VH-VL binders against q6l1b1. Designs and how they scored, part 3

Target 1, 180 residues: q6l1b1
Amino acid sequence: MIKWTEQAEIKLPDDVQATMENNELKIKGKLGEASRIFRDNYVKAYIEGSSVKIATSKNNKYTKGIVGTWYSETKLLIEGVTKGFEYHMKIDFTHFPMRVSVRGDKLIVENFLGEKSPRSAKIVDGCKVSVKGDRITINGIDKRKIGETAANIERATYIRHFDARVFQDGIFLLKGEVNE
Key: E = the ipSAE of ESMFold2; O = the ipSAE of OpenDDE; V2 = 0.75 times the mean of E and O plus 0.25 times the DockQ between their complexes.

## First folded at step 1 (VH-VL)

Design dA4 (framework fv_daxdilimab)
Fold by ESMFold2-Fast, scan of step 1:
Structure dA4 (fold): chain C 180 residues (1-180), chain A 122 residues (1-122), chain B 110 residues (1-110)
Amino acid sequence: as target 1 above (180 residues)
Amino acid sequence: QVQLQQSGAEVKKPGASVKVSCKASGYTFTSYGISWVRQAPGQGLEWMGWISAYNGNTNYAQKLQGRVTMTIDTSTSTAYMELRSLRSDDTAVYYCARDEYDILTGWYFDLWGRGTLVTVSS
Amino acid sequence: QSALTQPASVSGSPGQSITISCTGTSSDVGGYNYVSWYQQHPGKAPKLMIYEVSNRPSGVSNRFSGSKSGNTASLTISGLQAEDEADYYCSSYTSSSTLVFGGGTKVTVL
């Protein structure tokens, strides 16, 4: 009784494979595998031939919005497994030289504002963080996970109890230095 | 007992590279940084850069950026400084020094190696 | 090349007090309380004499004292002795996360 109408189609590159299991779209390419859960009562994503297709059982502003979101997210998954993503961050300090390093699944910040206790930021699974000089590079195939890692790093150097006009210390995402 | 032992003197030709070692003993190596400071004959002190023994992070003097590399080997408590594309004006005594910068002490060098003479000549 | 300005030489007689200046900018000496002083005898590695402008390490004579006013730090040696004859270097942290040294001052005990 439910009639599904195709709303969008994303053609898979020849070097990319897709599977759909339990409402999870898995995209596999030369750089690895990334996935997204696409679950909705009125919108479905499915594999047909060499394409990911998105269909709706109800035509309205709500379903049109979800189709757009899933279309964009599918394209980002494909881009991630074929080209990858790279975010750049800058280490900046004015009063105390902070020392930044990677240890296992954490980025460690020593001597932030002269603090004795190190600060740390969780590196989200699937991201590779590299520190060189005043630059931090975050590489990965999942744009959401890279963004989350960058946000974790920024948050680790947030100045909550000090006047920001006096201290501009922190680790910040560089505008225009995102390899999308 | 607390000391920094440096490798022996080196003689190099212009264009070559040199790698000086600095072996720490008598303290917890990974709790400090190591700075490298050089001194040309009859001249003053010049800071070259530092490396964290905790994680290997480095910061180099701008003049030497691209020519110097500092590394650590935690298993042997040893820091290394490699200088490439040597010129005659790189002839100097190269010191490693323990960098004790934190909230209580500021940035200073409380322990120094004896120095390594590097001579660059044709 | 030296970023901080020190006099090339200072001399005094035994028992006198001498002062060595170290002048920088608001981005180093003037901006931070992270000035240190080192003593170097011929053929030897430098020795820390003063850290954080005015603090003295254990084992350094109380004849050595440090101070700072604006962009200029000073090392004062009171009761000058023959063994104080050496080169003295100031050093400061910078806003670029680097360390710089002064040109050095040769102290001569007459």
Scores: ipSAE 0.000, ipTM 0.442, lowest interface PAE 18.4, mean pLDDT 83

Design dA5 (framework fv_daxdilimab)
Fold by ESMFold2-Fast, scan of step 1:
Structure dA5 (fold): chain C 180 residues (1-180), chain A 122 residues (1-122), chain B 110 residues (1-110)
Amino acid sequence: as target 1 above (180 residues)
Amino acid sequence: QVQLQQSGAEVKKPGASVKVSCKASGYTFTSYGISWVRQAPGQGLEWMGWISAYNGNTNYAQKLQGRVTMTIDTSTSTAYMELRSLRSDDTAVYYCARGEWFGELSDYFDLWGRGTLVTVSS
Amino acid sequence: QSALTQPASVSGSPGQSITISCTGTSSDVGGYNYVSWYQQHPGKAPKLMIYEVSNRPSGVSNRFSGSKSGNTASLTISGLQAEDEADYYCSSYTSSSTLVFGGGTKVTVL
């Protein structure tokens, strides 16, 4: 028998449900379902009553760090399925007006630095991207997927020839993300 | 194969109890929940309650609270539903159904047993 | 009484589209995206057709689609076929962490 010591407890709101199976924590709420893989040899997450609990079989700096990470990620999953998240990005260009549009599961950037070939960024499943003027809004219930979508968009407009001080064209995450 | 096998038909007198079994195979029993749904002849579906195969936690429909008990036997991958103080209006086909949420309650059921007819008559 | 309101019957001719409504309250259909639809042929167990409003399980024809507006969820069957003749039930999660079913709709293919 392995002795597990409870390190953290996250109480689920009345309208939120959780499952833990195959190292995957799934959280369901009013806005949908989001999940995270929580796999470790000495740390486990499990459901007891109406709480998500995190326990360790070894007490050291490594396992304490993992407990903190899983605790924070679980809180974000709960916030996402109850309130949702909203990220804002800004479209900046200097000499060539870039045209940004959403087509299917991709954000398309045309005329970036006058390039003839469009650039594209994958919109991660579960994210809604809207373009209005020089602003891009990313909405979703999974903060990691929103962050990945924002990173994909930013990466699609990277300036590769070390000319960033001359050309500051790109799509950038704004400081002060809004959480709904 | 992935399936839920239910026990055979039962005939009971009013006031008796009935215990229906539901044996799971082809999947990891303890990673799912089991709901019980009944259907009176010519009538619609009625949710009775659920049980987590992971921890044995139960949640019963208000109408049946105090008369129904749901249990699991993880060694045989079997769920049970016992209904006590039977009345004629408990005559129904009783289904067990698998849900993916084992913590609280699954919102849909992707695998169903074939049903067990329970007839309550004198 | 059934907690969710469905029409008792709906009929259509082969090739037509039909829609079945499922009306609840803000404490069930209107409050959550946890509506499922089940098809039941006589003498058979229910079969999951749609889950979580609009998702279709593997093996279910794309002629079946689900949607929701406010307190009303809908199941639409396009290109109606003889084998679609069955009873259809909606189900919803509730604010009490329970499940409720609609009264069922008998679909007749003329």
Scores: ipSAE 0.000, ipTM 0.461, lowest interface PAE 18.0, mean pLDDT 85

Design dA6 (framework fv_daxdilimab)
Fold by ESMFold2-Fast, scan of step 1:
Structure dA6 (fold): chain C 180 residues (1-180), chain A 123 residues (1-123), chain B 110 residues (1-110)
Amino acid sequence: as target 1 above (180 residues)
Amino acid sequence: QVQLQQSGAEVKKPGASVKVSCKASGYTFTSYGISWVRQAPGQGLEWMGWISAYNGNTNYAQKLQGRVTMTIDTSTSTAYMELRSLRSDDTAVYYCARDTSYEFWGSEYFDLWGRGTLVTVSS
Amino acid sequence: QSALTQPASVSGSPGQSITISCTGTSSDVGGYNYVSWYQQHPGKAPKLMIYEVSNRPSGVSNRFSGSKSGNTASLTISGLQAEDEADYYCSSYTSSSTLVFGGGTKVTVL
């Protein structure tokens, strides 16, 4: 028989529930529920007692990478459902005052570089976006979804046909807000 | 010796079913999976699906879902692949191959192959 | 249609080196280190030549080597010999937990 060897263990806090179904790890906490799909031929994740465990059937550079990724993602799911995540972005303009607002599931940018047509960015499900002055705050329990929302917002103010050294208008992630 | 022995050639009419066997010997059958791969005349390789000899889990190619069934008999160390509602474009050599993936989903690589079973579908 | 792109044919003279490419996407070749290469002579079952991108099974000549860069895997045959004339197929695990093959490359030794 091929032997499985435990490589990592993540202990669940008392107020967190975990379930594994169809290779999807679902974590529930006070702030909500988030999930990740963990599927691989040499690496498995499973629930034992109050822990999520990760085991391998063989050890090489590939499986070590997967173990590290799943370990990190599991810890982020737990942190998300207990504390949540908050990203901060800054609205910056030089020549044309841009106006930013949230309408439904979209962030709307008006007057970007003087453009008459508004630009928009999709707010990913589970994220709450608020605008206050020159700051945008993105809150959520799923760090991947928050990152996707921030990327959508940055893309909405991408400057394709202008020299970026002259025009620094945009919506940008504030330094240190993603550093753990 | 380590080998996979497949059943003999089959000639079937459209609409019929075929069941190909693959008998393992020389290794611990339940420590591996078995993948099935087919090759139409003059064409390339096409993966059909995988079955775990350890736990009986299966994973089929989407194109064949609903027409293919893979099973194992651990008492004889034999894997089976049944393909139903045969059409002329199912004419191919069907291979069984030992898959190093045995527990989750298949398919990694195939370090041991059967000799192939020619299945001809004609009127 | 094959999911992975290989050249239809490659030719070389004895003693030369040849390389066969296998191009996929980030959901297969680019996303996983589960690329294999198989050699098939006419009328025979395929034979594993390379697994997990660059590993050789016991009994496979060290003239065969594998590598990967981004979404493209490569099989290199050095010191080409007459018995290397065959069809070569690449394969990769996918993000859908399936396996896909390349279309195959016919290697001709001139």
Scores: ipSAE 0.000, ipTM 0.458, lowest interface PAE 20.2, mean pLDDT 85

Design dA7 (framework fv_daxdilimab)
Fold by ESMFold2-Fast, scan of step 1:
Structure dA7 (fold): chain C 180 residues (1-180), chain A 125 residues (1-125), chain B 110 residues (1-110)
Amino acid sequence: as target 1 above (180 residues)
Amino acid sequence: QVQLQQSGAEVKKPGASVKVSCKASGYTFTSYGISWVRQAPGQGLEWMGWISAYNGNTNYAQKLQGRVTMTIDTSTSTAYMELRSLRSDDTAVYYCARESYDLSGYEPYWYFDLWGRGTLVTVSS
Amino acid sequence: QSALTQPASVSGSPGQSITISCTGTSSDVGGYNYVSWYQQHPGKAPKLMIYEVSNRPSGVSNRFSGSKSGNTASLTISGLQAEDEADYYCSSYTSSSTLVFGGGTKVTVL
């Protein structure tokens, strides 16, 4: 018999539902549904009453770290389905004005460093991207997917075989501009 | 009157630094960039670098990287170019020139439609 | 050497048409439509004559025209006049996000 000791508890808001099946935590709220896979040999997450609980079968530095991570990720899932997230990015250029637009599931960057060939970034499913002047806004309920979309956009303006100290053109995430 | 007014001629010793000013008037300073172009006596034009009056970002010619610094002072609508560790082959007329951009339209303007009269910098020993 | 190749000199008689070439590579003239031409009289600052390959600024005579084919841009001056005697420089954006100039062409009106 494996003895599980409860390490953390996250109380669900009245308008949020949670299910745990096949190591996947699914959280559903007014804005939609988001999920995370919580799989580990010594840490488990489960639903009891109106709470998500995290328990360990072994108490050490490793399992304590995982409990902290799953606790934080669960809170972000709840926040996402109730309030949503909004990331802001800035379009920066020194010499050549970038032209940025959204077409379907891609963000298109034209005239990056004067290049004739456009660059593109995949917009991850569940994210909405809008462009206004030098600002890009990414909205969604899953913070990980928004982060992935922002990373895709940053990578689309990555400069290869250039000294980064000379060229600072790109599209960058603004610190502190995340919607809570 | 739309113009770029540059500081006067300079005579420097090798190893010294020079700082040339370029004062803009008659237009919205922060809507344009300023490039610096030099011309050695009897020689052609050489682009040195560019600074945005909108955000202060700079882009320098690789040959001059580490020796040149470009700055702006928006309160006086003035651009500056400082060149350090001067050599005799830095003797030239230094021009500032206006480069247009339209951030809201993202229309590129890769040409110099307004030039200062030039500043002669002589490096002699 | 200059990054872009121009003939050192070109001459013509009044009323003739002359053409100045500006040859680069696919990483500058051939790759982009950001070619400009400047006129410089002795002791004066350069004056913009053509921008973005073929556009004329307000106040520049329609006798000046620009074009590009492959890696070579051209400035054509029709109805050549004495006042056109000057040095002419081409410039282009490069794939390294820099600007380069041609060596310049001295135009002589015979």
Scores: ipSAE 0.000, ipTM 0.445, lowest interface PAE 19.1, mean pLDDT 83

Design dA8 (framework fv_daxdilimab)
Fold by ESMFold2-Fast, scan of step 1:
Structure dA8 (fold): chain C 180 residues (1-180), chain A 124 residues (1-124), chain B 110 residues (1-110)
Amino acid sequence: as target 1 above (180 residues)
Amino acid sequence: QVQLQQSGAEVKKPGASVKVSCKASGYTFTSYGISWVRQAPGQGLEWMGWISAYNGNTNYAQKLQGRVTMTIDTSTSTAYMELRSLRSDDTAVYYCARDQGYSYGFEEWYFDLWGRGTLVTVSS
Amino acid sequence: QSALTQPASVSGSPGQSITISCTGTSSDVGGYNYVSWYQQHPGKAPKLMIYEVSNRPSGVSNRFSGSKSGNTASLTISGLQAEDEADYYCSSYTSSSTLVFGGGTKVTVL
């Protein structure tokens, strides 16, 4: 007989619904629906009443770490569907003014270091990207997806074979991301 | 209430400068941008530029580059637009408008709130 | 001169449907889904009617609808009413991260 001991509880706000199916926690709020897969042999997440609960079948360093991670991820899902997340990025160039635009599901960078071929970055589904002046704003309800979009944009302007002391061009994530 | 209040009408001579103010209230000023749009008598709308209330970054229309400066004062939730070296063809109603460039509503590049306009007349 | 092309005027009778076109290029209307439409009555500030091609703000009648095909965006006003008589402007984001307006269309309700 496996005995599960409750380790954590996250109470759902009144206007937030949660479902658990096939090890996937889905949380729905006013801004949409976001999900996370919670799969482990010794840790389980489940819904009871108006709460998401996390339980373990073994108490050790490993399971404590997973409980903490799933607790934090669940809180981020709730925050995302109620308030949303926003990342800010800055466009920096030295000698070649680059042009940045959004076209469909891609961010297009033209004239990067004077290159004739445009560079592109995939905008992950569920993210909204806007470009104004030297500022790029990424909005979404899933923090992982907006982080992935920001990483895609940074990679599009990676400088591998140029001296970084001379060329500091790129698109970079600004410190102090906003969670409102 | 959510509103943008603009400064009063101005009469200027050619070669002078004008500075129009736009005071925001009823919303988080730093979560949005402010665009400036002008309209000459009997003519259409012309976008002049945009300023971020978050960090003061600007983007100006090409034909006004070098003559226009946009600034913000976050302590008073006020945006300013200064136009220099005025000519008679700068006579227009100048509007400030709230731009969605920094919004959690996932909306972008439109003006959902407008000031009432400031008439600037340039005459000798 | 306006970057986006609109007809100077469009007329209709009460109850009819009218459509206003807004034509640009692949660097503005054709390249992005950031087209908005504004209504302006004489002596007043413009009012947002449509944003992001086809979305209506709260408080705007469902008689107003927007669409886009290629480089041309369209504003359709169904069940035309006397209060719809105004100037209408389209606007679009550009590949230079700027905004441009159309020349405007005067709608006359006969």
Scores: ipSAE 0.000, ipTM 0.461, lowest interface PAE 16.8, mean pLDDT 83

Design dA9 (framework fv_daxdilimab)
Fold by ESMFold2-Fast, scan of step 1:
Structure dA9 (fold): chain C 180 residues (1-180), chain A 124 residues (1-124), chain B 110 residues (1-110)
Amino acid sequence: as target 1 above (180 residues)
Amino acid sequence: QVQLQQSGAEVKKPGASVKVSCKASGYTFTSYGISWVRQAPGQGLEWMGWISAYNGNTNYAQKLQGRVTMTIDTSTSTAYMELRSLRSDDTAVYYCAREVEYTIFGVDSYFDLWGRGTLVTVSS
Amino acid sequence: QSALTQPASVSGSPGQSITISCTGTSSDVGGYNYVSWYQQHPGKAPKLMIYEVSNRPSGVSNRFSGSKSGNTASLTISGLQAEDEADYYCSSYTSSSTLVFGGGTKVTVL
């Protein structure tokens, strides 16, 4: 009774498998499994053969936008489980060499602006963080989780109520060194 | 320091199973993968599979699919490799190796730390 | 049978340069920049010498260098020394998200 019109198709690589259950698309490859919830009354995603397909029951501006979003998210899930994502951050300090280390699910920053109490940033589940010299590398299969981890790290070293021109200490995302 | 310590040599009958352990120390266990590589006497290296110490995800060599299981115990920083239905041609030195999980393209493909190896002999 | 083709042996005298080839297909060596090289002395575990085609880990002599052209990767050892006598293996990521090794090359220092 409801007529669904196919709007998009994403062909799965041979080494990638996909499942749909409870409106959740799960994509699995060598690097792991990542998922997204695709729920809408007029747009559905489903698996047919070796492809993920997106269809609509209504063709309007709203549904076209959702199709584009789900198409892009599906491609990012495939890229994540096959290639992965890598974000780079740089450690900058002026007078107090900050010490950065990973302890469990947290990145610990010691000696930030000479502070006695260490600062910490939550490493989001699914991300691996490595510190090498003045570089921090965040690897993962889920681009959203990597972005969240980078934001957590940057936020942990944010200089509040100070003139940033005087204090340039922090950990910052390096644009152009993101493999997307 | 940074090391992978493997369990001792094993002698098994055909049809038996063997479980080799690999205990990590000196680094954050969950930040790396562990691969298992074997080497039959006088032969080259053969990759068996990989496991993420972070989430336990595995990927096995096609030839061994169905016979091999890799697991981790994060509380002891130990990886395990179990090989079932042993044949005489499974006689080999079995290595665990740390697989780096941060490369420029996010693809893990090299081993920067190796265990000393565990000799598994399958004979009647 | 190894997936990647290496010469069985290569020999040189001290101070010479030698090169070991590793030939695959477009689905491994030719398709990716994820080639690594390992050195193995008798009775010992392999040691990483080169990763991602041409990168050296800390502690590996700059006499070791890696390169790739098409489906063939190469390991070059300059200023050959007695301690370089060992077996050398190449390895590559594959399009099936697995890893394969070459058959190995025995390097003899005369």
Scores: ipSAE 0.000, ipTM 0.443, lowest interface PAE 17.5, mean pLDDT 82

## First folded at step 2 (VH-VL; framework fv_cixutumumab)

Design t1 (at its last look DockQ between E and O 0.02; V2 from the best seeds 0.00; counts 0 for: pae E 14.0 > 2, placed apart)
Fold by OpenDDE, look of step 2:
Structure t1 (fold): chain C 180 residues (1-180), chain A 122 residues (1-122), chain B 108 residues (1-108)
Amino acid sequence: as target 1 above (180 residues)
Amino acid sequence: EVQLVQSGAEVKKPGSSVKVSCKASGGTFSSYAISWVRQAPGQGLEWMGGIIPIFGYANYAQKFQGRVTITADKSTSTAYMELSSLRSEDTAVYYCAREEYGSGWYYYMDVWGKGTTVTVSS
Amino acid sequence: SSELTQDPAVSVALGQTVRITCQGDSLRSYYATWYQQKPGQAPILVIYGKNNRPSGIPDRFSGSSSGNTASLTITGAQAEDEADYYCNSRDSSGDHVVFGGGTKLTVL
């Protein structure tokens, strides 16, 4: 049998449940469920007791990198389902006041640079987007989905044919944080 | 003592669907999986799929993908296996089993239901 | 590979030792689990992990592994040990559960 060596351990909080199936780590907490696929030929993640463990069959730079990544991702999953994440974005306009609103699974941006057609950004499933004044807040338990939503919003307000030094209109990511 | 109680025998016509239930008594589903295994007359054991009740996540054997649906109701501690488009070849005893695991290198089904006989005939 | 192979039938004299072997690539990565099944009954777990026996399983049952093989050994076979024995494991990907074809053990 191939020798596997434990490389990392993440202890689970008491109120968090974890399962590993089909190489997918699923973490459940008070805020919901999040998951990540951890599949590799030389690295395995598994649950033992109240811990998520990561083991390798080879010890090289590649496997070390994967272990580090999976370790970080696991911690993020736990944080997400226990505390949640919140991203903050800012709406900036100069001459043309933008009207930003949430409609269903989309963020709608009207009057961007005076455009007649509204722009839209896809809100990724699991993310809640709120608009208040010049601020947008994105909440969720999956950091990747939140990040993707933020990216969608930023891309939706990208200016292609104007000098960015002159035209500063757009929606920009300010910061992301873990909720307390 | 944890037991898995399965629904009664079924007689079905080809093309129909069957839904077998598996209720855990004397314990909980916990975070372990409930697996479904069938055995045709005179044949070996065949894994169909499983579900983790806590998450409601199910995985399936490739052979049954698209034709089998495994679900679980945590409130009643009951797992379900539904097999559609039944054929004569689906005549078998269907078992539910609780699957546990240790270090991630071994898995074992320590509790089995008594089996549900499903007969598919015209 | 997601296949486990085992001999369809083996025989052992009463009181003698018999080894049932399971072979498959997935056994390089996962331990085999062994089940005993008698006619008209559900399978019973007999060996799992490196060499773990559930409560109620006689100590004459033991498990071993080597390379891509796993073995169930019955040391001092009893008449009641006559049954079908199935090995089980995850497939190479770890995504699915796989069973061997089963071995019918006859106690002579």
Scores: ipSAE 0.000, ipTM 0.532, lowest interface PAE 13.5, mean pLDDT 90
Fold by ESMFold2, look of step 2:
Structure t1 (fold): chain C 180 residues (1-180), chain A 122 residues (1-122), chain B 108 residues (1-108)
Amino acid sequence: as target 1 above (180 residues)
Amino acid sequence: EVQLVQSGAEVKKPGSSVKVSCKASGGTFSSYAISWVRQAPGQGLEWMGGIIPIFGYANYAQKFQGRVTITADKSTSTAYMELSSLRSEDTAVYYCAREEYGSGWYYYMDVWGKGTTVTVSS
Amino acid sequence: SSELTQDPAVSVALGQTVRITCQGDSLRSYYATWYQQKPGQAPILVIYGKNNRPSGIPDRFSGSSSGNTASLTITGAQAEDEADYYCNSRDSSGDHVVFGGGTKLTVL
């Protein structure tokens, strides 16, 4: 006999729709659709009425952790499709101004520390990147994808053959509020 | 106190080249950003390019690409600007100026040399 | 168009306030830097960043910016303030350093 005990409930706002198929929770709102796969032997997620519910068949430290993670991820999916996420990055240089542009699915950085060959970063599908002055804005409905895009951009200006303590040029994620 | 000492005045013929030196006394030369700015008689200031000696690469204004070479010698704390294919409109005072490297977005030149007069005449 | 535009000349009565302007698209993204140049001398830095004065520059000099325009303000103008004033910034792409054409200030 397997007893499933409800551990968490996430009420869906009136302006979102949710479906669950093959352990994939899909949430659709005015900004689009986002999804996550929720698969575990002892934890399950399902839709009941206007809620996403998370239940366990065993209560231990492992399943409690998974319940917390799935709860947070569901809330982020809802926020993403209703409000969206916006990350800000700063272009820092001292003498050689970087030229930063978006070309297709890539962000291109020219003149980094005077280098003649450009550097590039992949923009993950579903993200919109815009450049204005010393700031880069990444918009998207999936927090994971905008985070991955930000990491790609930071990596594009990593200094490999200079002393980073002296040469702090680069493109860096700013600590800030979501939906700024 | 940081000072920039430039080489003396020069008179050159059209088609020749000139190389102006700029020696820093005081401070840490390798961490400077050295710019070259010229001023023709009765005219305004015109940025030609610059260099950060520790990187060794120069950045040039579009107008001067192909004619100007900016270099630095860290062992003598000296920057150089060489302008080739001289013509009469290159007659000007040539300044070197310094910004401490790492000053961020507030680009500025806080120490200037006294200038080197270059006259291009037949 | 990366040029910085300045009026070629302005006048101020002794003791009065004057504003010298610098206009360009890049000033939406980058601060202007201001230099004073007297005849036969190298320029000297008077204002950088938002409103920073180097040591030795009188507090009657101040800087400001709004939109695509930066201003150098001299309150209580003195005879020794008579000079050429240049603004300097990055061009719109950030690739190059650019200067305005200069403004000749006459203290009457």
Scores: ipSAE 0.000, ipTM 0.472, lowest interface PAE 14.0, mean pLDDT 83
ESMFold2 (binder alone), look of step 2: mean pLDDT 88; pTM 0.922

